# VHH binders against Ras-specific guanine nucleotide-releasing factor 1 (RASGRF1): the designs that were tried, part 2

Target 1, 187 residues: Ras-specific guanine nucleotide-releasing factor 1 (RASGRF1), of Homo sapiens (Human) (q13972r240to426)
Amino acid sequence: KRNQVVFSMLEAEAEYVQQLHILVNNFLRPLRMAASSKKPPITHDDVSSIFLNSETIMFLHQIFYQGLKARISSWPTLVLADLFDILLPMLNIYQEFVRNHQYSLQILAHCKQNRDFDKLLKHYEAKPDCEERTLETFLTYPMFQIPRYILTLHELLAHTPHEHVERNSLDYAKSKLEELSRIMHDE

## First folded at step 17 (VHH; from f03 with P99R)

Design l06
Fold by OpenDDE, fold request of step 18:
Structure l06 (fold): chain B 187 residues (1-187), chain A 123 residues (1-123)
Amino acid sequence: as target 1 above (187 residues)
Amino acid sequence: QVQLVESGGGLVQAGGSLRLSCAASGFTFSSYAMGWYRQAPGKQRELVAAITSGGSTRYGDFVKGRFTISRGNAKNTVYLQMNSLSVEDTAVYYCAAERSGKWFYDSELYDYWGQGTQVTVSS
């Protein structure tokens, strides 16, 4: 059961990385380029505001995902706690993202009032890998990642013996994420 | 404390121009979207113009290129240049600020509002 939790975690992370990849490559980067065009449908500042920390988050989780894959390859020995040690120092970017989220949506909504921008956005959203999901949807995915990790770690710990070598480390990681979650949402 | 103070309103003849200003204080101006709204007697308040923190603009349908919104972050002021005014533009004009994104759900839910300035256009 513990292994199943880890495998599920890997699959979930793969999906999340894909979502972030779409967010950055299908929306952020093209819009950034558009902002540099002769007739910009959006400003660089608004792009930056809408996608605050999105690219950084993507890179971070690409690293995390690769780490997870590497650990899975070492089955049946699955030690994961140290991967969270890599994430935790950088998770402050999530605080900024979460706190900026409503503002992001506000700016996006405002920009969509521009017909040129709206048309461009619809074009991006129509790409096959978006699967008819909107930019708003993609911007929402990071909002749930920390809570998901907390739940995953909780489940993982439930199947980790108390004497297990990484029990304390997992507990620590969970506690830190919980603390972060409180900080992000306690406003 | 937060303050939005409108100025520049008054009486003007049809075809004339006015420049409204809204001086903001008490919050990080550069991080906020700013907007101008108007309300005529017996009518609903409506959006005139809005500008995001990044400088993207939106205008009401009735503006038709006659008005221009701009912002000066250094002065914490948002401006509304109104040209080719008509009697139908007579209203109280309000300045508003938005940061939290509430207007995404309801366009009337700005964080802060000014007291308004009267604009009267005579025939």
Scores: ipSAE 0.000, ipTM 0.209, lowest interface PAE 12.9, mean pLDDT 90
Fold by OpenDDE, fold request of step 18:
Structure l06 (fold): chain B 187 residues (1-187), chain A 123 residues (1-123)
Amino acid sequence: as target 1 above (187 residues)
Amino acid sequence: QVQLVESGGGLVQAGGSLRLSCAASGFTFSSYAMGWYRQAPGKQRELVAAITSGGSTRYGDFVKGRFTISRGNAKNTVYLQMNSLSVEDTAVYYCAAERSGKWFYDSELYDYWGQGTQVTVSS
């Protein structure tokens, strides 16, 4: 059912926002502070290289999630094409993250050779909300968000009548996401 | 501690009108979508009307402009004005509250339900 797909999308977005929140608040921000300490276990440059624009990505999706919630709470009919129209132009920020992801992991691996950093990282990973997931796991989540949207829109379109008011808009959004995905992975 | 209490039901002649009320307590009323559902003997529960926290409304196909749902946030009450009632409208009418948005695809996923009020329309 179409509405079920939409609701599932909302739940998935909530989960993703939570994952990004953990990435930023449990790892990025604390490590940034640690880099400014008297005996820094990591440099500011390495922190930037590892996390890239994760914080910007988090803010974007927090806004998108709130938009989705508002739409569901305020309208019995779920029309989402306009939200994607708003989101789509801003998704180019993923290029920086996707293209530099492997480098980020290499820097992280290098930093983990420092015993003080490794100990600190394990401490952060041990926080309850991490659920025994590693920083590498959290850094991987953004890599699959665009593909997830493509699949979701594909499923949504499968349950959207051809005469539906937003059928063409959703199809357009899916096509643009596919194009974005190709650009991010081919360059 | 959460309560939904329906009132206003009863016996009415065909062509008549009733106004149902549902008084809510124990939760933040203004943040919830409110709905009226009905169940006739031997039939499935069906949506009569729903109103979102933002005031947007949805009606069952059988309503055909006869019923109007409204909400008074100051009184934590949702109303259902029913006009031009017919024998087919005889059922137990239930008030429901939902916050997450699940109600839009599954009527059984409301967070809270009232005990229901009987509406009987005689010919």
Scores: ipSAE 0.000, ipTM 0.211, lowest interface PAE 12.7, mean pLDDT 90
Fold by OpenDDE, fold request of step 18:
Structure l06 (fold): chain B 187 residues (1-187), chain A 123 residues (1-123)
Amino acid sequence: as target 1 above (187 residues)
Amino acid sequence: QVQLVESGGGLVQAGGSLRLSCAASGFTFSSYAMGWYRQAPGKQRELVAAITSGGSTRYGDFVKGRFTISRGNAKNTVYLQMNSLSVEDTAVYYCAAERSGKWFYDSELYDYWGQGTQVTVSS
C-alpha cells in the first residue's frame, strides 16, 4: 500500500516534468528567441513576466524526478524524506510564481492582441505534444503542485507506521509545504 | 523595523534549567519559522531547535529531549525551555526567523537574527 503511493507519486512527477518541459521548450524559449528577432512579436520583459521562475521550476523537478527514480530502483526499501529535504528550500520560487500568476495571464492576454504574437502562439500550441492545450493551461500546472504534494504526503503518512524511520521527516515536510501553501494563497 | 530580542539567558548550575524568550516585531510573525541556534567558543553555529509556522519542530542531535521549542503567536514570541543543562551547553544562543524554507538547507540563511543571549552552565 505504501509502495503503491510511491509508485503513483513517480508517475505523477513524470507527468509534471513533461508538462514543465513543454512549457519551457515549446513556449518560453521560442518566445524568448522571438523577442530578439528584428520584428519581435513580444518583448523580453513580457516573456519574463509571463514565465516567471518557469525554467527554475522545471530544473528543480527534473532533479526531484531523477531522485525518485533512483529511490525506486532500490526497491523494496523506499526512502523519500531526503528528497523532500532538498526540495523544500527551493519552494520559495513557487511563492513568486503563484503571486505572479494573475499578472502573467494579464500580460499574456495583452500580448495576444498582437496579431503576429497570436499567430505564433497558436503555432506553438498546435504541436502534437501539447495535445491541443493552451499556454494558459500549462501555466496553471505549477499553481497546484504544492497542494498535490501535500495530499500525496498525507496519503503516504497514512500508510507509514509511527515507528518508521522517516515518519517524522515526512510529517515535517508535509507541515512545511502546508506552511508554504498558506503563505502563497493567504498573503 | 524588524527586531528579535532574546532574553532569559544567564548563569546556571549543571542540571539546572533556563527558559529563553525571543520577542519579535516588525514582521508577520505567524508566517515565519522560528529557530534557536547556538555558538560555543571555538565552534561553529549549530541548530538547537526550530519550529515552523504550522508548529512542526526540529531539534539538534545533542538535544535528546532536554529542550523544547514553542511559539506564542499572540505575543509574537518564541520560547526555548532548556532542562538538564550541561557545561557543554555553554554558548551564545541566537533567535532567528525565516519563511522561505532555505533555513532547512543552510542554517545561515535566515531572514532575521537576534543579537544573542549568553548561557553559561557551571559545573
Scores: ipSAE 0.000, ipTM 0.226, lowest interface PAE 12.7, mean pLDDT 90
Fold by ESMFold2, fold request of step 18:
Structure l06 (fold): chain B 187 residues (1-187), chain A 123 residues (1-123)
Amino acid sequence: as target 1 above (187 residues)
Amino acid sequence: QVQLVESGGGLVQAGGSLRLSCAASGFTFSSYAMGWYRQAPGKQRELVAAITSGGSTRYGDFVKGRFTISRGNAKNTVYLQMNSLSVEDTAVYYCAAERSGKWFYDSELYDYWGQGTQVTVSS
């Protein structure tokens, strides 16, 4: 069962990285290019305000996903706790994203009043990769990722013997994510 | 030992067609996502096409309906049918595999790579 949790964790991380890839490659990078055009439908400042540090979040999770794949390749001697130790100091990026998320949606709503921008955005959203999801939907995925990790750690701990070498390290990682989640939503 | 071996490259006139193949071994092919990337001189590798383990496909914007990716799971082979080729398509084409069965834009997330096959389109 512990193995099942770990493999489901890999699948979930791949899904999240793909969502971030779509956000960055179907929206952020094309809009950044449009902002540099001769008659830009959006400013660079507005692109930055809408997307915040989402590209950094994508790179963080690419690294995390690569680390997870490497550890699963070394199964059954899997050691996960050090991945979360590497990830936890970098999660301040999530705090900044969450803090500014509502403002980013307000800026996006304002930008959509420009007809040229709205047409361009609708064009990007119509691509098959988006599967009928909006830019707002993709911007929201990072908001819920910390709770997903907490649930995953809960399930992993449920299948980790209490005297397992990783037990205390996994419990510490879960407690730190819970602390961060409280800061992100109560600040 | 994992291997990806591309074939089908070569010289072709503009407007012509080529079919690339990539034979895979050493992993459970049907559970992997497969992709084709290309790299022209002085450029980064860019996604040409990807196909998930479930058969869903993605294409780079420059493809504009000219290319078709497919997979033959019984033959452990992924294909790229390239039609209406232009000089801008000249590049080395690489086959790649990713174990989650999902495609990614960034090439660095793929687990295995072929050595590449040259495609040259003459005017």
Scores: ipSAE 0.186, ipTM 0.637, lowest interface PAE 5.9, mean pLDDT 86
Fold by ESMFold2, fold request of step 18:
Structure l06 (fold): chain B 187 residues (1-187), chain A 123 residues (1-123)
Amino acid sequence: as target 1 above (187 residues)
Amino acid sequence: QVQLVESGGGLVQAGGSLRLSCAASGFTFSSYAMGWYRQAPGKQRELVAAITSGGSTRYGDFVKGRFTISRGNAKNTVYLQMNSLSVEDTAVYYCAAERSGKWFYDSELYDYWGQGTQVTVSS
């Protein structure tokens, strides 16, 4: 039912936020510090090129997750359409990430030719939180998140009566995400 | 009503040890992630340690192997064993709980907080 979809959303969002926390706290922030050291193994420009706006994506989804938790805690008044209003204005953030992702992976591959950087990266990847995943894996998670929200909205609409007060707003949110997904994946 | 009640704080000499406890009630303890945060005056609240519902642990970089988080699900209690304490560890230590069972770095994502227990390390 509709409530089950919403609880699944909460669980999935918590996992995505954790993935973003690992990306930012286990990789981005330590590498940013390393770039400021006396003999930096990586430049600030390369850190920016690899990680793009991933920290902004993390903060956006922290806000979304907090909002989702608040809505579920206020049951039975479960109104979700305004949460997607948080995501819609920020969709350009995902477009930038997706468009530049392949370049970011190329910069990362080049940086790995430096032995000091490669050793440091492997140290970060060995932390138990990473669960045998590479930095490339964590950088890839945002690539698929918009399609996942489209599927979630499809499921919500399938369990949202035609006369529901949110019907039109959820339809609009889904159509905007579909438009973004087409633009993002156009080569 | 949810409650998190810290205990075990106090005054200790540098190089010494303390064990903090946090007794939890009002929620399904075994399904929550638990964490310890600390805050010294003029500083931001920072993660000390976290433990997931599945028992996986995470530590702040400053811990450097000195502290151990554990949980007793049968007793609804989370613990922090602190060894080799230094003056820089002086702070109020807070217990926190997060409903997804996953750890997070950012303290604002945690749902419930204790009132804190003071840890003071003297030279």
Scores: ipSAE 0.273, ipTM 0.664, lowest interface PAE 4.5, mean pLDDT 87
Fold by ESMFold2, fold request of step 18:
Structure l06 (fold): chain B 187 residues (1-187), chain A 123 residues (1-123)
Amino acid sequence: as target 1 above (187 residues)
Amino acid sequence: QVQLVESGGGLVQAGGSLRLSCAASGFTFSSYAMGWYRQAPGKQRELVAAITSGGSTRYGDFVKGRFTISRGNAKNTVYLQMNSLSVEDTAVYYCAAERSGKWFYDSELYDYWGQGTQVTVSS
């Protein structure tokens, strides 16, 4: 049912937000600090090139997750269409991330040639929160999130009657995410 | 009605131990992640420990192995065993619950909060 799709979406969003928290708190912020040290193992430009706008993505998805929880807590009135208004401003942010992802991995690979950086990165990756995942793995999670939302909206619409109050708004949100997906793949 | 009720706080000398409890009601405890946060006067609320619905634990860096979070699902209670306490641990300690069963750094993502219990560590 429609509620089951939303609860599944909540679980997936919590997972994604946690992945973003690890990316930002266990990698980005410590490396940004290391770039300001006396003998930095990585430059600020390289940190920026590797992590792109991932911190902004994290904050926006925290807001989206809070919105999902609030709407589920307002049961039985479950209206979601205006939540996707949070995602629409993300269009340019995700385009930038996707467009530059392969380059960010190339910069990361180059930075690993510095032994001080490689040791530091290995230390961060060894923390239990990472569960044996690499920085590359965490950097890849945002690449697939827009397609996941399109699938979720498709499933939600399949369980939303055509006369439902939010039908047109959900259709609009799906069409905008599909437009983003096409733009991201054209480049 | 959801309630989180902390207990076990108090005054303790440096080097001592304290065990906090948080009794939960009004939700399916076993499916929630539980956490302990603390806040000293004039400081931001910070993560002390979290435990997922599956029992995996996370600790703030300042804990350095001194504290242990655990949960008793049969009693709907989460615990924080605090050992080797220092003056820096003086704060109000809050119990929190999160629906997804996952831990988060940011306290704003937790659904329910207790009233807090004071922990005071004297030199």
Scores: ipSAE 0.199, ipTM 0.642, lowest interface PAE 5.9, mean pLDDT 86

